# Designs tried in a protein design chat: miniprotein binders against Guanine nucleotide-releasing factor 2 (C3G). Part 2

Target 1, 226 residues: Guanine nucleotide-releasing factor 2 (C3G), of Drosophila melanogaster (Fruit fly) (o77086r1339to1564)
Amino acid sequence: KSLEIAEQMTLLDAELFTKIEIPEVLLFAKDQCEEKSPNLNKFTEHFNKMSYWARSKILRLQDAKEREKHVNKFIKIMKHLRKMNNYNSYLALLSALDSGPIRRLEWQKGITEEVRSFCALIDSSSSFRAYRQALAETNPPCIPYIGLILQDLTFVHVGNQDYLSKGVINFSKRWQQYNIIDNMKRFKKCAYPFRRNERIIRFFDNFKDFMGEEEMWQISEKIKPR

## First folded at step 18 (miniprotein)

Design e6 (from e3 with K38R E42Q)
Fold by OpenDDE base, look of step 18:
Structure e6 (fold): chain B 226 residues (1-226), chain A 116 residues (1-116)
Amino acid sequence: as target 1 above (226 residues)
Amino acid sequence: SPEIQDKLRELKERLEQLEKELRELSKDPNDEAIEMLRWAIQMLDQAIQRLQNGDPEAIRLLKLALLWIEIALEFMKRALRKNPRDEKVERLAERIKKLADELERIADELSRILKQ
């Protein structure tokens, strides 16, 4: 069941990821305009919805044992996602489990250790070194974490001029962009061999069933007062 | 190979012509597709120069040029979605695509030759 869920998450992610056009990521890196990047925006929204959905699924449970059961299920799903190189959904779920409202709750030591181990992949203090290395060693099919692609492209854009002099392009900037874009293109060309399961897709319901961040905090504090 | 160099020069000239035609059709001085083509032309020019000197980095520059031609094409496709009746731009996009395909073939050929 956890494997099947991971496969269906991956199919949905792949469908959205493949629609992202290179101009969208370049434009977004330049001006952060979501309107110019509709497929990119849809993909990002999907990521956020999935995270909020997962948080909501946990927080809506009144019984602590049921909450633990759901967290353990998400951990199992995440392990499958990692194996199939779906970093998008993996990180979406991780963001849910590592979110303030969820993390502050009392969890079994094993759960806390598992979540911590997952966070090591995206340790921001090391500029995502572990993730970058894992990604470099990954063969398609793969769904990368788009946030880092955008961050890297933005960094390249801000840090480098387009031209060295009048009419002379900055080749260094172009190479830096090339390396990022080429890697993204590599993953866009490959499809996952999974079949669509309409039952599970319907279960997700486009991850629409989520509560706002404020409500999540309120519930969290009710479960575990400060 | 002198033959490959000649082919690349021809491709560059054709690309320059296409950029010119696109510029004539475009009313936007900041047209992304045109800018991308300009960059690709410069990249291709550098590739040709380096190839003349027997520099193996020429192939990398061809790949760089190819990417930016592809990006230009994607910008053109975006523009066409906004104005689907622009037959002239569509024809230009098709011609640019053919050039991209040819450039890719040349890059692959060069890669094969240099690995031998």
Scores: ipSAE 0.837, ipTM 0.922, lowest interface PAE 0.5, mean pLDDT 91
Fold by ESMFold2, fold request of step 19:
Structure e6 (fold): chain B 226 residues (1-226), chain A 116 residues (1-116)
Amino acid sequence: as target 1 above (226 residues)
Amino acid sequence: SPEIQDKLRELKERLEQLEKELRELSKDPNDEAIEMLRWAIQMLDQAIQRLQNGDPEAIRLLKLALLWIEIALEFMKRALRKNPRDEKVERLAERIKKLADELERIADELSRILKQ
């Protein structure tokens, strides 16, 4: 059922999240080199695979009513993910439901409105204000949106010198980095109390069974011609 | 507390020595771990100055220094994965870890004292 699926997605995310090392995020903020940040890369790849997997599960269904049932199931899973503070899987599934091939299929108005309301959490127009407010009120355990952590560290690095003058440390830069990193470390420490369910994990099959972007568009256009 | 101030001065001197030893072992003049230890030394120096005047900012500065020492250790551990037989760097990392643990205990003790 939807709660158990959300719990197992969260366990998989947490395993990868806790392996991300702080040097990896700092180095990525400086030079965006994936090779220096293997655990970060695996976590980001997992996000993309989960999103493409969800899109594929919907698009492979020929019956419109079955597609609606699956979208509603993903919406229920997302509500559980939000309650357990798994923003990473929440955003992966939201990305799937809001993707071009899926969104264009013209869903029941209730589904469309609910997806739009979920998008408000990640709205970037006010520097992710809604998300930052939600995160500030969040207690561990939590899996935060890694993309914003990386963006914030990048902006801090690019926008600030390490030294104000010879031998004088820019403490403002050090504090800005501290606030981002300390919060990430706090979330890495607290484990989720869920037990592994091998049947559900095998069903996910590491989210590797997905279609490519071009194939998804072809199927979407076959279902609803332009 | 004068006892805490003396402990912090001792830790700062030990950290300065450890940074010097790491510099002498390093082949990279822009080593991230070395630079972060240098930052932590200045943060610790500022914390001691604030503590002399009873300024609670000292606690925040200790936490800042501790974070950067811990990140420096993570960079050193990454370097050891590439060269696992580097016994000198490994022993140096152990000494820095002990210093970080002592600093954390002092920061916690100071936090309890200043809340009272």
Scores: ipSAE 0.727, ipTM 0.883, lowest interface PAE 0.9, mean pLDDT 89
Fold by OpenDDE base, fold request of step 19:
Structure e6 (fold): chain B 226 residues (1-226), chain A 116 residues (1-116)
Amino acid sequence: as target 1 above (226 residues)
Amino acid sequence: SPEIQDKLRELKERLEQLEKELRELSKDPNDEAIEMLRWAIQMLDQAIQRLQNGDPEAIRLLKLALLWIEIALEFMKRALRKNPRDEKVERLAERIKKLADELERIADELSRILKQ
């Protein structure tokens, strides 16, 4: 069941990821205008919804044992996602489990250790070194973490002039962009061999059933007072 | 190969003409596609020069040029979705696509030659 869920998450992610056009990521890196990048925005929104959905699924459970059962299920799903090279859903679920409202709750040692081990992949203090290495070794099909792509493109844009002099392009800037875009293109061309399962897709319900951050904190503090 | 160099020069000249035509059709002075084609032209120019000097970086520059032509095409397609009745821009995009395909073939051929 966890494998099937991971496969369906991956199919949904792939459908949205493949629709992202290169102009969208370049435009977003330049001006951060969501209106100019509708497919990119949909993909990013999907990531956030999935994370919030997972948080909500855990926090709405009144019984601690049931919460642990659900967290363990998400951990199993994440392991499958990682094997599928789906970093998008993997990191969305990780963001849920490592979120303040959830992380502060009392968990079994094994859960805490598993979540910590997953966080090592995206250690921001090391500029996502482990993730970058894993991605470099990854063969398609793959769904990358789009946030880092956007960050890298933004960094290249801000840090480099378009032209060195009148009519002379900055080749260094164009090469840096090339390296990022070429990698993204490699992953866009490949499809996952999974079949759509309508029952599981309906279960997700576009991940629309989530609560806001304030409500999550309120529930968390009710479960475990500060 | 002198033949490959001649083909690349021809492609560059065609691309310059296509960029000019697009500029004449475009009402936007900040058209991303036009700017990217200008970049690609300069990249091709450098590739040709380096190839003449026997510099292996020439192939990399061709790949760089190709990418930016492809991105320019995607911007053109995006514009066409907003204005599907612009037949002139559509025809121009088709010509640019044909050129990109030819450039890709040349880059692949050069890559094969260097691996032998």
Scores: ipSAE 0.856, ipTM 0.933, lowest interface PAE 0.5, mean pLDDT 92
Fold by ESMFold2, look of step 18:
Structure e6 (fold): chain B 226 residues (1-226), chain A 116 residues (1-116)
Amino acid sequence: as target 1 above (226 residues)
Amino acid sequence: SPEIQDKLRELKERLEQLEKELRELSKDPNDEAIEMLRWAIQMLDQAIQRLQNGDPEAIRLLKLALLWIEIALEFMKRALRKNPRDEKVERLAERIKKLADELERIADELSRILKQ
């Protein structure tokens, strides 16, 4: 069942990812205007909604053993997501399991160790070296982590002038953008061979059913007082 | 090969004319598509210079130019969604797309020549 859930999460991600237009990511890197980048905005909102939905599914359970079962279920889903190269949903769920309200609760040693090992993939200490190595070895189909694409394009924009002097374009800037965009386009072209399961899609309900940060912290502190 | 160089010079001249026509139609002096076509023109110019010297970087420069022409077309497509009855911009986009297809064929031909 965990495999099926991962496949359906991946279909939803792919649907939104393929709609992102290249002008949207370039314009967002320049001025971060959501109105000019509606498909990109829907995709990044999807990431956040999935993460908060997962946190809420765990925190709403009053029984500690039921919470542990759900965390183990998410871990199994994440392992499937990693195998099918869906880094975006993988990181959305990892963000949920590593969030303050969730992480501070007492989990069995195996869960804590698995979450910590998953965090190694997104270690930012060397410009996401582990993730970039994994991505470089990845063949399509793949849904990359959109946050890093946007970060890279933003850094290229901020760190480079468009022109070196009057009328002389900065080829270095254009090449850096090319490398990021070409890789993104390569992954947009390849479809996943999964069949849609409307029962599972309906269960997700677009991940819209989630709690706000303050409520999640209140529940977390009620479960484990400080 | 001098035949390929002549084709690239012809494409560069056509792109210069298409950029001029887009600039005359545009209401926005900071039009993204116009600027990207200007970048692609310089990239074509550099590709031709590199090809004259037998430099294999000519192929990479053609791919760079092609990317920016295709992105310029995407920006024009966005503008057409806001003004869908702008037949002149639509026709211009079709001519730019035809040029991009020709450029891609030339880049593929050069890649086969160097691989062999």
Scores: ipSAE 0.730, ipTM 0.882, lowest interface PAE 0.9, mean pLDDT 89
Fold by ESMFold2, fold request of step 19:
Structure e6 (fold): chain B 226 residues (1-226), chain A 116 residues (1-116)
Amino acid sequence: as target 1 above (226 residues)
Amino acid sequence: SPEIQDKLRELKERLEQLEKELRELSKDPNDEAIEMLRWAIQMLDQAIQRLQNGDPEAIRLLKLALLWIEIALEFMKRALRKNPRDEKVERLAERIKKLADELERIADELSRILKQ
């Protein structure tokens, strides 16, 4: 059932998200060193694994009708993820459906329209304006898109001096960091009320069963030659 | 309230002492926790100045200071995991945590008073 799958994906995301320490995101914004930020690294790896896992589940199906059924299932899962404020898994799955190997295949018009509408949420051409508005209206529990948190903290760090002059702190920088971090802390504190379903968790197998980029492209080109 | 202003001045002086103690224990001149406590001290100083003039910006500055104190504590706990037998740093973190809890209560009380 797509609701149960979304709930279990969210539980797994939440377990990793709550372990991320604020020092880890601040240190990463300064030097991008994965070794100093192990919990953050595990969370970002989970995002990538989920995206590749979803792509592989679709591409391994030889029958076009079965691929469409599977994509529609992911779309249903994504709708549930959005309703429960799991933007991180939502974007991992969207990244899969909008990936080159998947997007280039011929899909039912309704699927193409739904994916396009989902992409509007994370349109980066306007500095993620739609996403930022959605997040601002979101009450906990929530798992935000970690990539944007890291990007914002990095821009604040590289674009602002810590001190305006000797001993005079840059309050503007401190407030910009506050706005990002406080919101992250707010979401880390609130747990989702879902119970673990070990059959579904075992089915995911930590999303480790996925194909590499080259293999996915080869299968995509075999399905639709060029 | 003059009483709240006096409490905040006391907390600022305690935080200055705690920052000094942490600096004397630390071997790293670029210690993140020390720097963040120094930031919080300046934010408290600004908050007290705003309260003298009845400026509600003081509440915003107290919340800013509180965040950076809490982050400094997280950096201290990170250091303690690498050196778990550092009892002096552990006790200092406990004292900073108590100060943060007192500051939070004052910020909440001030928020209720100024919204009246």
Scores: ipSAE 0.720, ipTM 0.878, lowest interface PAE 0.9, mean pLDDT 89

Design e6 (from e3 with K38R E42Q)
Fold by OpenDDE base, fold request of step 19:
Formats: structure tokens, C-alpha cells, sequence
Structure e6 (fold): chain B 226 residues (1-226), chain A 116 residues (1-116)
């Protein structure tokens, strides 16, 4: 069942990822205007919803053993997602498990170690080196983490002038953009061979059933007082 | 080969004409597609110069130019979705797409030649 859930998450992610147009990521990197990038926004929203959904699924459980069971299930799903090269849903679920409201709760050592091992992939102190390496070694199909793509494009835009002199383009800037965009395009070429499971998709219900951040903190503090 | 160089020059000239036509149709001085086509033209120019000198970097520049032409096309398509009645822009996009396909074939051919 964890495999099937991962497959359906991946199908949903792939559908949204494929709709993102290159102009959207370039425009967003330039002016951070969400209105100009509707497919990108939808994809980002989906990521956030999934994370909040997962947090909510855990925090709504009153019994610690049941919470642990659900966390272990998410860990299993994440392992499948990783094998499928779906970094979007993988990181969405990781964001849930590593969130303040969840992380501060008492967990078995094994759970803490698993989450820590997953966090090593996206260690910000190393500028996502492990993730970048994993991505470079990945063959399609793959759903990348869009946040880093946007960050990299933004960095290239801010750090480089469009022109070196009057009428002379900055080739270095264009090459840096090329490397990012070409990699993104590579992952859009191949589809996942999974079939749609309407039962599981209905179960997700677009991940709309989540609580707000404040409510999550309240529940977390109720479970484990500060 | 001189033949490939001639083909690339022709493509560059055609792209310059297409960019000009698009500028004439566009009322937006900050049209992203136009700007990207201008970049692509400069990239093609550099590619041709490098190719004349036997520099393998020419192929990379062709790929770079191709990408920016493709992105320009995506911007044009985006604009067309907002204004589907712009038949002239649609025709230009089709011509640019054809040019991009030709450029891709040339780049692939050059890549094969240099790997041999």
C-alpha cells in the first residue's frame, strides 16, 4: 500500500510539473510575481498542501502509538518516492516530519535516525550538494525539487548583468541559465509508467484537509508541553 | 564544412528577419520573446565565428542559441493564449519553430562529425 500511495503521489506531481513552462520559472526568478506563473504556483501550492496534510494526519491522532505508526508509514512512502526519483513529494513529506510541531514530539530512536538521514540530502549548509549530486546521477523519469531550481535561477539573475556592454550579451549568465533549464527539460521528457488509482486519489482529496500552522503548534504543545 | 557555415548564416539571416517582423508586430518594448531572439542571433553569430576557426565550442553555442529560440517560442505561445486572434504572431511562431528544428538538425550533425 505504501508503494501504491507513492505511485499516485508521483502521478499527481508529474501532471503538475509537466505543466510548468520555462517562461514561468524565468519570470519568477526575475520579479517574484506569482500572477505571471500560474502553473508554477499550483505546483508550489501542491507541495505545501501535501506537507501540511501529512502534518495534520499525524497530529490529529491522539494515541502516540498510532502517531508512530503513521510516521513509519510516511517513512516507507518516502523510501519509495526516493526510488521513483520523486524529490517533490519526498521533500514535502520530509518537511512535514522535520517540521517544528512534529520533530519536537517524542519519537523512537529509529524514527529520529531515519528523518535525520533524509535531511542529509538537503543539508543547506552544503548548498544541497548531496541532492545536486543525486539529481545529476538520476535518469528520467524524475520530479525535481522546484524550490532549488527557482533559487538557482534567482541567484543567476541577481548575480549577473544581462549585458556586458552595449549590445553585447552576458554569455556566462545565459550558460548558467541553460544548465539549469536544460536539466529541468530533461526531466519533463519521460512519463511515469504508473496507472491512476482513483481510490487513492480520492483519499488524497487534493490534500485539502489540513490544519493551519498555529493549530499544529497548539496540538503539538498539548501533546508535549514546553 | 563550408556548407554548414553557409546554412548557419542563412538561418541567422532568417532569424534576424523574423525578429524584425516580430518587433514590428509587438507594441511592447520589453517583449521577452524579442529580447531572447536577439540573444539567440548573437549566439548564432558567435557560433559561426567559432566554427570558422574550427573551435568545437561552436556546437555548444548552437545549443545555447537553440534553447533561447525555444524559450522565445514559449513566450510567444503564452502571448497567443492571451490573444488567440493574433494570426500574424502565430505564423511567425510557426516559422521560428521551423527554423529551430533546422538548427537542431545542424547542431546534431556537427556533434556527430566532431565525435568521429
Amino acid sequence: as target 1 above (226 residues)
Amino acid sequence: SPEIQDKLRELKERLEQLEKELRELSKDPNDEAIEMLRWAIQMLDQAIQRLQNGDPEAIRLLKLALLWIEIALEFMKRALRKNPRDEKVERLAERIKKLADELERIADELSRILKQ
Scores: ipSAE 0.852, ipTM 0.931, lowest interface PAE 0.5, mean pLDDT 92

